# Designs tried in a protein design chat: VH-VL binders against p93756r25to151. Part 1

All scores and structures are predictions.

Target 1, 127 residues: p93756r25to151
Amino acid sequence: EIQLGSKLVVGENTLWVSNNGDFALGFFNPPGLLNRFSIGIWFNSNSIPYDQRKVVWVAGAGVVVSDNSSYFELTRNGELVLFDSLLGVPVWNSKTNRFSVSSALLRDDGNLVLLKDREEIVWQSFG
Unless a header shows other numbers, all headers, positions and changes below count from the first letter of the chain; Kabat numbers aren't used for antibody chains.
F, E and O stand for the ipSAE by ESMFold2-Fast, ESMFold2 and OpenDDE, each averaged over both directions (binder to target, target to binder). V2 = 0.75 x the mean of E and O + 0.25 x the DockQ between their complexes.
[cut] marks letters that were taken out.

## First folded at step 2 (VH-VL)

Design d1 (framework fv_disitamab)
Fold by ESMFold2-Fast, scan of step 2:
Structure d1 (fold): chain C 127 residues (1-127), chain A 121 residues (1-121), chain B 105 residues (1-105)
Amino acid sequence: as target 1 above (127 residues)
Amino acid sequence: EVQLVQSGAEVKKPGATVKISCKVSGYTFTDYYIHWVQQAPGKGLEWMGRINPNSGGTYYNQKFKDKATITADKSTDTAYMELSSLRSEDTAVYFCARDRYDYGTGYFDYWGQGTLVTVSS
Amino acid sequence: DIQMTQSPSSVSASVGDRVTITCKASQDISSYVAWYQQKPGKAPKLLIYAASSLQSGVPSRFSGSGSGTDFTLTISSLQPEDFATYYCQQYDSYTFGGGTKVEIK
């Protein structure tokens, strides 16, 4: 369970993972780009090579951030925000500030959900 | 004052190996990538690869992947670039340059003075 | 691979002239373009980064513009010390343009 205020920073190489470890959410380099990063969810297995992994969701259909201090945050207002720290602007937002979000969960099926009162799904990555 | 100081000119025979150094001063070595750039006589600039001096992690231009080896020594604030199996086509000036990896997006704000490598038979 | 096409390859100019150099990327690179000046026998010197940001210590007669695929370096009033070769660079994956030699008319 991911608490309000939690964030992933590009340069920290950290992940949010599902309870059974089957899925990971984190930053990755889109093909052909060395200094640009997207945020996504993939099946997390050391048995599957990076070039064969399935990315099941990407924020903003492939928006990128520019530098190592950029971050993906579950804000205290209950929004998921992808922020480009070099440009100083958010590039993507879940727009869930009025949904009374209390936490997020990356489910064992790869679905990222935002929860009200830690149990009711009010937003999900799969649509 | 920020400085990148490279080792002196080298003359090598075909098949030899050469190792060029780039010693930095005036800043924290581990906060910046070091890049290597080739410039053949009378030609333009070509990127070869980069190293993160903090982790030792490298990335190479595909053209140079089997030719160049980039390393860094944090204790001496020095980056290195080694060229193996030298051929006449490797005759060039080689530059090191820095790029701030924890903030910047990849431009080269300071450069070494260049090292001429001549490969002759 | 992202390619940078720089034009012209050379330009002859006089002191006081306005000089314009262009650079075209093979794909959208946003504003991730730098411009460098190189004098014979010397290392390149950074002039412009992020397409339009002037590097500290660089004279204000140098300016950059553009975004996406088309970029321009302008020297508003050429000085004797500006005769040099200029290079653009995209820094999504570090490709340089072919260079533009600015030489005396």
Scores: ipSAE 0.016, ipTM 0.658, lowest interface PAE 7.8, mean pLDDT 88

Design d10 (framework fv_disitamab)
Fold by ESMFold2-Fast, scan of step 2:
Structure d10 (fold): chain C 127 residues (1-127), chain A 121 residues (1-121), chain B 105 residues (1-105)
Amino acid sequence: as target 1 above (127 residues)
Amino acid sequence: EVQLVQSGAEVKKPGATVKISCKVSGYTFTDYWIHWVQQAPGKGLEWMGRINPDSGGTYYNQKFKDKATITADKSTDTAYMELSSLRSEDTAVYFCATEDYYETSGWFDYWGQGTLVTVSS
Amino acid sequence: DIQMTQSPSSVSASVGDRVTITCKASQGISSYVAWYQQKPGKAPKLLIYYASSLQSGVPSRFSGSGSGTDFTLTISSLQPEDFATYYCQQYYDYTFGGGTKVEIK
C-alpha cells in the first residue's frame, strides 16, 4: 500500500509494485525521447527487453517530464501529481484532493487505485 | 491560429430554451476539454461545466446541473450549451474556453468571444 | 466547494504605480491558481498559471506569487493598457474570485 507523501523521482530507479510483483509503476523513456520520461504501469518481467515492455497505462495520455529531479507523488492532500522540475509546474494531476484519499494501491491486475479509508476505491487508472 | 468562435447574441422570453455554439479551429477538437463560464451583467465569472469532446463526458457546477446541458459534435468541431426554462437571472454573457486534454492545467488558455443571452418579457 | 475571496474589489492607480491584488482560498490549494485579465467588452485572457508562471506573450511587469491559501498578483509598473478587471481561479472546482477592477486615476 502506497502512503500519502510517497514519491518516485527520475533517476532514483525506484518503483511501486503490485503485491504479487506482476506489475510495476515507474518512469520510462517513451520511444524516441532519450531525455524525457513518462509515468506508466507495465508487466514487470526482466525477460522482456525494455523497448518491448507492455505498458498498460500512462499518466495524462503520455505527458513527459525532464530528467532533472522531476517526480511522481501521492501528495498529502490525496492527489497523484507528475511534476516537471525543468518547467517548474505539474504536467498531470489526478485532481482527487477532495476525495478523502488515504492511500494508493497498485493492484495485481495492473490497476492503480486511490482508496478512501483504505478500502473504498475513489479513483482508478482505468475507467 | 487557434480560435473559438461563438454564435451570436440571443433575446429570449421567460420559459424558452436557448442553445449556443462554440466552433473551434486551429487544433484537434478532441485534444482540449471545453468549459462554459457565465458572467451576469456587472458581475464576475462563474464556472458552469465542462465536456471532454472525445468521450462526451461532462462535469457540472451543481448550481447549473438542472439548467445547462453541454454537448459536443466531433463531425463539426463544435461544442454546445443549452439553457432550459430561461428566467431573468439567466441574462448574462456566456463564454466557452479550453483546458489542456492531459488534465494537467486547470487553467483556460483559449477563450471564445462570448455570447450575450438576454431574457426579457 | 472552495471559495476564492479576492481583494480589493477596486483600486485607482496612476501610470507607473505598483499594483498588488490578493486572493484567499477557503482551504489549501497548493499552487493551483491562475490569474486572468478582462478588458471591457472582451473575453478574459490568461496571465499567470500555477500561481507564478507567466503565460507566453504576457509582459514581464505581471507576476504572481503565493501557495496554500494566500496568493498575489503584482503589476510592477502600471501601463494604460492594464486598465481592466483581474480574476484569480483555483483548479479543483474552477472557482473564480470576485474580481478586482483596476482604474487608472
Scores: ipSAE 0.000, ipTM 0.558, lowest interface PAE 14.3, mean pLDDT 85

Design d11 (framework fv_disitamab)
Fold by ESMFold2-Fast, scan of step 2:
Structure d11 (fold): chain C 127 residues (1-127), chain A 123 residues (1-123), chain B 105 residues (1-105)
Amino acid sequence: as target 1 above (127 residues)
Amino acid sequence: EVQLVQSGAEVKKPGATVKISCKVSGYTFTDYYIHWVQQAPGKGLEWMGRIDPYSGGTYYNQKFKDKATITADKSTDTAYMELSSLRSEDTAVYFCARDYYEYTWGSDYFDYWGQGTLVTVSS
Amino acid sequence: DIQMTQSPSSVSASVGDRVTITCKASQSISSYVAWYQQKPGKAPKLLIYAASSLQSGVPSRFSGSGSGTDFTLTISSLQPEDFATYYCQQANSWTFGGGTKVEIK
């Protein structure tokens, strides 16, 4: 379970993973773009080469951020936010600040969900 | 310098449609939501809806969802709000405003406002 | 929907007075409250965000406090330019309070 205030930073090579380890959420470099990163979810398998991974979901239809301290955060306000540190602005958010989000969960089926009272799904990546 | 500049006052007859513009400058248009707020004569502020200029995604106050249509044009850095089937009770000043999310406090707020556009509906 | 109840609806005050305006949310909104000042014929101006943070350029006589459901805007020593209408706003779904008109006594 991902707690409010948790974040992923470009270049730290950290991931949010499903409980069974089958799916990972993290930054990746879209093909053809230099020093630009997107947030995505992919099937997490050591048998699949990194360059052959299939991304099953991308935040904001593939919005990108710079490689300098940019981050993806589940804010205290209950939003998932992709922040570009070079531009100094958020480039995407889940728009869930009014949903009383208490935590996030990357489910074993690859669906990222935002939960109210750790139980009720109020937003999801698949939909 | 951040500016939101709205189109001029409009006088319309009942049943007409009006489209108000909000042209932004001094920042990247697609990085901030734009909200629309209604203020009837002598009354308070009422939130109408907002748009994400990056995606075109909108979210409306249910009171206004059948009356107002909010759009954005990335090529001209302009947000629009269209009011259809105008009635006398639509007479109001309409404001656009920029939504700023302050990460340190986890709160969003309207940091810059357009000057307002008066729409008068009269027979 | 979160309702914002603002009180009083109007207050008559003299220059130098301490003025207090209260805003009550129908459910807890943490510190997601902003306060705006509006003068006749003008657009609203942001004074306070996140319940207690003073916007850059706003005089220090303005302050905000509160969390959860009860919020307060205080003007410690009212100046002539402060006669205006003040609005609270909850920042989760942008509902405004009804406004408080600060009038010359």
Scores: ipSAE 0.000, ipTM 0.533, lowest interface PAE 16.8, mean pLDDT 84

Design d12 (framework fv_disitamab)
Fold by ESMFold2-Fast, scan of step 2:
Structure d12 (fold): chain C 127 residues (1-127), chain A 121 residues (1-121), chain B 105 residues (1-105)
Amino acid sequence: as target 1 above (127 residues)
Amino acid sequence: EVQLVQSGAEVKKPGATVKISCKVSGYTFTSYYIHWVQQAPGKGLEWMGRINPNSGGTYYNQKFKDKATITADKSTDTAYMELSSLRSEDTAVYFCARGKYSYGRYYFDYWGQGTLVTVSS
Amino acid sequence: DIQMTQSPSSVSASVGDRVTITCKASQGISSYVAWYQQKPGKAPKLLIYAASSLQSGVPSRFSGSGSGTDFTLTISSLQPEDFATYYCQQYNSYTFGGGTKVEIK
């Protein structure tokens, strides 16, 4: 379960991983874009060649950030925010600040969900 | 064996309050949510709310927020549902049910036998 | 609220018949669907959870299928004890279908 205040930073190469390890959420380079990063979910398996990894969800229809200090955060207000640190602005937001989000979970089926009272799904990536 | 045993039928006058109990046995009371469900005569099922017996934290269907108060007593393994300002449309069978975890959500695997509340003058 | 539309409202059937009951959600609910059997004067009994998982102790003639918005409960060969009202439930946020009464033909 991902707590409020948790961040993924481009330059840190950190991931949020499903409980069984089948799915990962993190930054990646979209095809043809050098030094540009999107946030997405992919099937995370050693049996799939590294160059065949397929992204199954991308935040904001493929919005990008361009700096290694940019980050993806579950804010204390319950929003998922993609922040471009070079531009100093958020480029994407889940807009869930009024949904009483308590945590996030990357499910074993690859669905990223925001939970109310650590139970009720109030937002999801597969929707 | 898991059991949820509810208190007996009640007949109340309009404006009265009623408190229904749901005593559990056969499992750890504090490890599962208890949900409450209303069924009006000849009608279907309607979810009212739930309680975490460990924390006392509750969540209500907004339709029942001003009508129902759900509580739990860990020392007696009993959940309660209180209905205030009773009206004729509150006449129904009320069920408690145990929430069983499934991928971040809870379905109802065991149910109490139901408590009929009749509101009549 | 998520609406669960259950059909038919009633069905007349004979012992040995295959009975199918459908339930449609007003929005996607993944596989967060349970099916319950209720007999007059009794509490509902869980039959199926997660759209297709059979509850322990429930006869194998009961099966569930579907995902997203369209769900089905099937009784492959109706038995005398199966005459009852059946309810679907989405448990993403807890709404029930209107029920289907399976009655003797």
Scores: ipSAE 0.000, ipTM 0.535, lowest interface PAE 17.5, mean pLDDT 86

Design d13 (framework fv_disitamab)
Fold by ESMFold2-Fast, scan of step 2:
Structure d13 (fold): chain C 127 residues (1-127), chain A 122 residues (1-122), chain B 105 residues (1-105)
Amino acid sequence: as target 1 above (127 residues)
Amino acid sequence: EVQLVQSGAEVKKPGATVKISCKVSGYTFTDYYIHWVQQAPGKGLEWMGRINPRSGGTYYNQKFKDKATITADKSTDTAYMELSSLRSEDTAVYFCARSRYGTGSYYKFDYWGQGTLVTVSS
Amino acid sequence: DIQMTQSPSSVSASVGDRVTITCKASQSISSWVAWYQQKPGKAPKLLIYAASSLQSGVPSRFSGSGSGTDFTLTISSLQPEDFATYYCQQYNTYTFGGGTKVEIK
């Protein structure tokens, strides 16, 4: 489970991974936007090169950040936020601050969920 | 000292294939993308594509996707670019350049190879 | 696709002159512009990145400014070694401007 306060930073090339390892969530370069970064989920297979992986979900339907210091965070108030460090503003937000989010989970089926009381799904990437 | 050293000039006939190399030293090869840039005689710079040496993953300028193949060999710290079905319009100097990822700036081409002249002449 | 229009295509200048080169993007690109210097027969050399950040080892007479669509490279007092061609580049798809040749007057 992904704890409140957890961040992925573009320049650190870190990932959140499902329990069985089948899915990864992280920053990637969308085709045609090589130095712009989106948050996405992809199949985590060693037969596909890392930066050519087929992305199955993208936050904000193609929202991008412009800087290697930009980050994706599960905030302490229970929101997923994509923050553009160059612009100094959040460019996407799950808007879940009233849902009493306790954690996030990238499920073994690739669905990113926000959980209340570590059990109840209150938001999900698959809609 | 960071260096990108390219292979020497090539003269090829139309329809031939050429493979040029970019050997790096002075840094960790897998921490930087390698880019390839074309410069036709008397003309400006045009980006062709890049490779992530860590994964082997590539991205191409669509203009060059059917012309260029970019590869990397981690055991020799060398990136390659192969040009197929050469035409006279492919006569150019080809440069390799690096850009940082994972631990720094993604954007700047801070070190370049010296360039490789490929001449296509019948 | 983002087009980078660089002006002028050439400029004649004397040692000590202030030289300004402009680059215009067809769409807003925030501050994601680099500037390079190229001398005949040589590889390009990075001068400025992120529109205004001076690359280590580059003389302070070089400066960059701008955001959005309009960007400038300024050489405050041109030196003999500065006669070269200059290129802007945007980082979205690595598109270069057409170049500006700075020639001796």
Scores: ipSAE 0.007, ipTM 0.570, lowest interface PAE 12.6, mean pLDDT 84

Design d2 (framework fv_disitamab)
Fold by ESMFold2-Fast, scan of step 2:
Structure d2 (fold): chain C 127 residues (1-127), chain A 122 residues (1-122), chain B 105 residues (1-105)
Amino acid sequence: as target 1 above (127 residues)
Amino acid sequence: EVQLVQSGAEVKKPGATVKISCKVSGYTFTDYYIHWVQQAPGKGLEWMGRVDPEDGETYYNQKFKDKATITADKSTDTAYMELSSLRSEDTAVYFCARWGYRYDTSGPFDYWGQGTLVTVSS
Amino acid sequence: DIQMTQSPSSVSASVGDRVTITCKASQGISSYVAWYQQKPGKAPKLLIYAASSLQSGVPSRFSGSGSGTDFTLTISSLQPEDFATYYCQQANSYTFGGGTKVEIK
């Protein structure tokens, strides 16, 4: 499970992965854009007919951040936030601060969920 | 400016072969897969196959694997699709399109060639 | 093979109408769906990717929704330039829906 306060930073090239490793969540450079980064989920296994690079979800309909210090965080208030460090502002959030979020989970079906009391889904990427 | 420019219309007899080209510009040829899509007259779109221009790896729709041969030439930034043993059922517009950035990311078919009409008539 | 069933096959509409097109996958495909617009004699043009992400330069009257097996493209207020055929596509193995022709009433 992904705990409150967990971050992915563009320059660190780190990922959140599903339990079986079939899906990964992380930063990527969208096609046609140089030095711009989006946060997304993609297939990370051989369960698909072609290679594993294809993104299946993108936060904020393709919102981008501008530099290597920008980050994606599950905040202590229970929000998923995409923060542009160059601009000094959040560019997207899940707006789940009222939902009593305790953790996040990237499920084996590729759905990123926010959980209340570690069990109840209160937000999901596929909604 | 990203462009995919295809060769012109072809009229062929049954049993002939045809080779269609797709010349790309405005990006690094080896960074994206090139796919081919068939559209029969008045019909919808059907995926045929793709090539990785970096190493020539191909994947085909099973329906087309004995009909189509897809290749890429890095020296000319050109992809090709050859159709063999042409029949009247092969009459269609054929499109090339780019997909999938090599270094990460999904990409839908974000840029397409203008299409090449192949007519097979006796 | 994953099949994409698109409905309706055609719809007659007037400028200003809300138009809704649906697409159903035979298997769960997450959000890996794109929508394309094709005008007669032209190549298809990308409108939506990842089920709901609007391609740069595409008007905001176009929107996509859905996940799993059921997907929808909506045109909130149809414009004269929107009369075209629309296709959904699942992106894991590149299967297209049968298309929906949006034509003038």
Scores: ipSAE 0.000, ipTM 0.517, lowest interface PAE 15.6, mean pLDDT 83

Design d3 (framework fv_disitamab)
Fold by ESMFold2-Fast, scan of step 2:
Structure d3 (fold): chain C 127 residues (1-127), chain A 120 residues (1-120), chain B 105 residues (1-105)
Amino acid sequence: as target 1 above (127 residues)
Amino acid sequence: EVQLVQSGAEVKKPGATVKISCKVSGYTFTDYYIHWVQQAPGKGLEWMGRINPDSGGTYYNQKFKDKATITADKSTDTAYMELSSLRSEDTAVYFCARDYYRGSWAFDYWGQGTLVTVSS
Amino acid sequence: DIQMTQSPSSVSASVGDRVTITCKASQDVSSAVAWYQQKPGKAPKLLIYYASSLQSGVPSRFSGSGSGTDFTLTISSLQPEDFATYYCQQYDTWTFGGGTKVEIK
């Protein structure tokens, strides 16, 4: 499970991974855009080269951040926030601050969910 | 350019109903929430409620739940706020404001305000 | 519900002064705080969003700081056009602070 306060930072090349390892969530460089990064979920197969892996979900319909210190965070008030550190602005937010979020989970089916009391799904990427 | 334009001032008697409009332009109406804010004379700002113009879904401040009804008309890009059973304490300026979807955490554009006066 | 306690209620200041206004949330709101300026007879104007992000077109003398429960708006070197009432707002449930009137000394 992904705890409140957890971050993915562009320059750290870290991922949130489903329990069985089949799906990964992280930053990627969209085709044709230099120095711009989106956050998404893809099937994490070693048989497919990284640059050919198909993303199955992107935050904010593919909004981008501009630099290596930008981040995606599950905030302490229960929101997923994509923050552009170069511009100093958030570019996307799940708006789940009222949903009593306790954690996030990237499910083995590729669905990113926000959980109340570690059990109840209150928001999902596939919805 | 983005604009929120509200209907003009209203003078009503106690017990009446008033409906205030907020017509938007310069952006896609259904991509942003519209909030309503009350400001009594000489007092601060108080949030009343909001609507998602795409779904029509509303959320209210408990204080205003039985007083205010918020609606939206996608064909005219207009949000409305109706106040029922008016009392003198409802005398206030009412503002509409846009909630920016791209994570700004703020009401970035506001209507000019509508003064509602309730007097006998 | 989340309460926003704003202080001071009013401050008398001179052009060139550094002015600080504070807001305290009754519970953790992370960085979900905005600051607004309102002049008499006008709608509020957004100054700061996400606790510390300056809205485009707003002078750099305005800055916001804080996270969790304690937030501050700072006006470095107050200008004549800055005499107004300022409001904080938490964006979790959209509660405004009580306002701070910045008056000429």
Scores: ipSAE 0.005, ipTM 0.547, lowest interface PAE 14.8, mean pLDDT 85

Design d4 (framework fv_disitamab)
Fold by ESMFold2-Fast, scan of step 2:
Structure d4 (fold): chain C 127 residues (1-127), chain A 123 residues (1-123), chain B 105 residues (1-105)
Amino acid sequence: as target 1 above (127 residues)
Amino acid sequence: EVQLVQSGAEVKKPGATVKISCKVSGYTFTDYSIHWVQQAPGKGLEWMGRINPYSGDTYYNQKFKDKATITADKSTDTAYMELSSLRSEDTAVYFCATDRGYEFWSGTHFDYWGQGTLVTVSS
Amino acid sequence: DIQMTQSPSSVSASVGDRVTITCKASQGISSYVAWYQQKPGKAPKLLIYAASSLQSGVPSRFSGSGSGTDFTLTISSLQPEDFATYYCQQYYSYTFGGGTKVEIK
């Protein structure tokens, strides 16, 4: 489980990974955008060609951030936030600050969920 | 064992076109980008561009966008770099390199290089 | 476009010397820096990636440090085979430094 305050930073090349390792959540360069990064979920498999890995979800319909210090965070108030450090503003937010989020989980089916009391799904990436 | 093997030296007249090759082995050709780097005699390294061998998508250094054309042939595991309208200042060693690394991420270091191809442009 | 300013352009050194080469990026590039060694007539060889990670098979006398905009390559005790030209590279968008030639004093 992903705890409140957990953060992915573009420049760190770190991932949140499902329990079985089949899915990864992290930053990637969208096709055609050399210095731009999106946050997404994809099949975490070397059997899929580099540029053809199926992204099953992207935050904000593919909004991008502009630099290596930008980040994706599960905030202490229970929101998923994509923050552009160059612009100094969040570019996308799950808007879950009133849902009593306790943690996040990248499920083995690729669905990122926000949980209340570590059990109840109050938000999900699928949809 | 990863290898990038380039075609041999070329001597061309001004105005000519040259196409150099980079054949890869030891990994799946379509999994990682191939980059091209120019090094003029006695000078430093300058990145020219890259190709995604799966899609054929290319990204160029603006300096080389009108000079170089990068292509890939999946059937032969070979990347190509073509220089048009050759001038004396195009005389250089050209290297291919691969960035087998973080996949979708911001790009990676060049862990394997071809041996280089000398292109000489003279009248 | 990101510029990489490498210094010095050349250094004269003796076997056993500590050699330090620096690179300054024109904007923040986190740790996306590699260092290469090139000998005359040869392709560059990767020494360091991610600013400080030593490539497999490279001697431990080579080390890298830095993050953000300021980066260094250090050779703790120069050996005869280390006389070469060294290049930094940011691989966020692929710019090389101008190179540093390490020459026999």
Scores: ipSAE 0.006, ipTM 0.546, lowest interface PAE 9.9, mean pLDDT 85

Design d5 (framework fv_disitamab)
Fold by ESMFold2-Fast, scan of step 2:
Structure d5 (fold): chain C 127 residues (1-127), chain A 124 residues (1-124), chain B 105 residues (1-105)
Amino acid sequence: as target 1 above (127 residues)
Amino acid sequence: EVQLVQSGAEVKKPGATVKISCKVSGYTFTDYYIHWVQQAPGKGLEWMGRIDPESGGTYYNQKFKDKATITADKSTDTAYMELSSLRSEDTAVYFCAREGRYYYGTGSDAFDIWGQGTLVTVSS
Amino acid sequence: DIQMTQSPSSVSASVGDRVTITCKASQDISSWVAWYQQKPGKAPKLLIYAASSLQSGVPSRFSGSGSGTDFTLTISSLQPEDFATYYCQQYNSYTFGGGTKVEIK
C-alpha cells in the first residue's frame, strides 16, 4: 500500500509497483517530447526495454512536467498531485481531499485506486 | 464555443429509471470534472455528485448515493447520470456543469460552464 | 457536512441600489466560495470564484469578499438585468446556499 506523503520524483527513477510486480507506476517521456514527463502505468517486465513498454494509463490526459525535480505525490490530505517544479505549479490533481483517503494501491490488474479505511475504493485510474 | 448540451425533457412513471446525457464540446473532455446538480420546482440548487472523465472516478452527495449513477464515455465526450426507482420527489431540473483543474491556476476552479438543464417529471 | 447559510432569502430593491448578500459556512472553507446568478428558466451563471475573483465577462459592479466562514456578494448599483436569484457555493465539498431572490421593489 502507498502511504500518505509518498512521492515519486522524475530524477530518482523510482516506481510504485503492484503487489505481484506485474504493473509499475512512474514517470515516462512521451513520444516526440524531450525533457517532458508524464505519469503512467505500464506492464513491469524486465524483459521489455523501457522505451518499448506500452503505457496503459496516463494522468491528466496530456499533462507533462518540465524538470527532474518535478514530482507525483499522494499528499497527506489524500490527493494525488502532479507538480511541475520548474513552473512552480501543480498541473494535475485528483481532487480527493474530501474523500477520507487513507492510502493508495496499484492493484495487480494495473488499476491505481485511492482507498478509504484501507478497503473502500473512492477513486480509481480506470473507468 | 465551449458548450455542455443536455438531452431533452423526460416524463416517467414512478419506479422507472431515466438516463440523461451531457455532451461536451469546445474543450478536452478529460481536463475537467463534470458535476450534476438537482433543482426541484421552485427550490434551490443541490449538488448530487461529480465524475472525473479521465479516471471514471466518482464522488457522490450521500443523499443521492443510492439514487444516482454518474458515468462518462470518453469516446463520445459525454457524461451521463442515471436515476433509479423514480419517485414524485425526483421531479426536478437536472444540470451538468464543468469544474476546472483545482491547482492549474489559469482557469476557474468553480462551475464555470453549465448545461441548459433537463426537466425530469415523475407522474403521480 | 458543511452547511452554507445564505441571507437574506429575498430582497426588494430598485435600480441603482446597492445590494449585499451574505453567506456563512459552518466551518472554515478558506476562500473556496463561488457565487452564481440564476434567471427564471435558465442555468446558473458563474459570477465570482475563489471568494473574490471576478469571472471573465461579468460586470465590475459585482464583487465578492470574505475568507474563512463569512462571505459577501455585493452589487454596487443594481441594473434591470440583475433581478435574479443568487447562490453561494462552497466548492471544497460542494454545498450551495439556500439562495437570495433579488426582486423589483
Scores: ipSAE 0.000, ipTM 0.524, lowest interface PAE 17.6, mean pLDDT 85

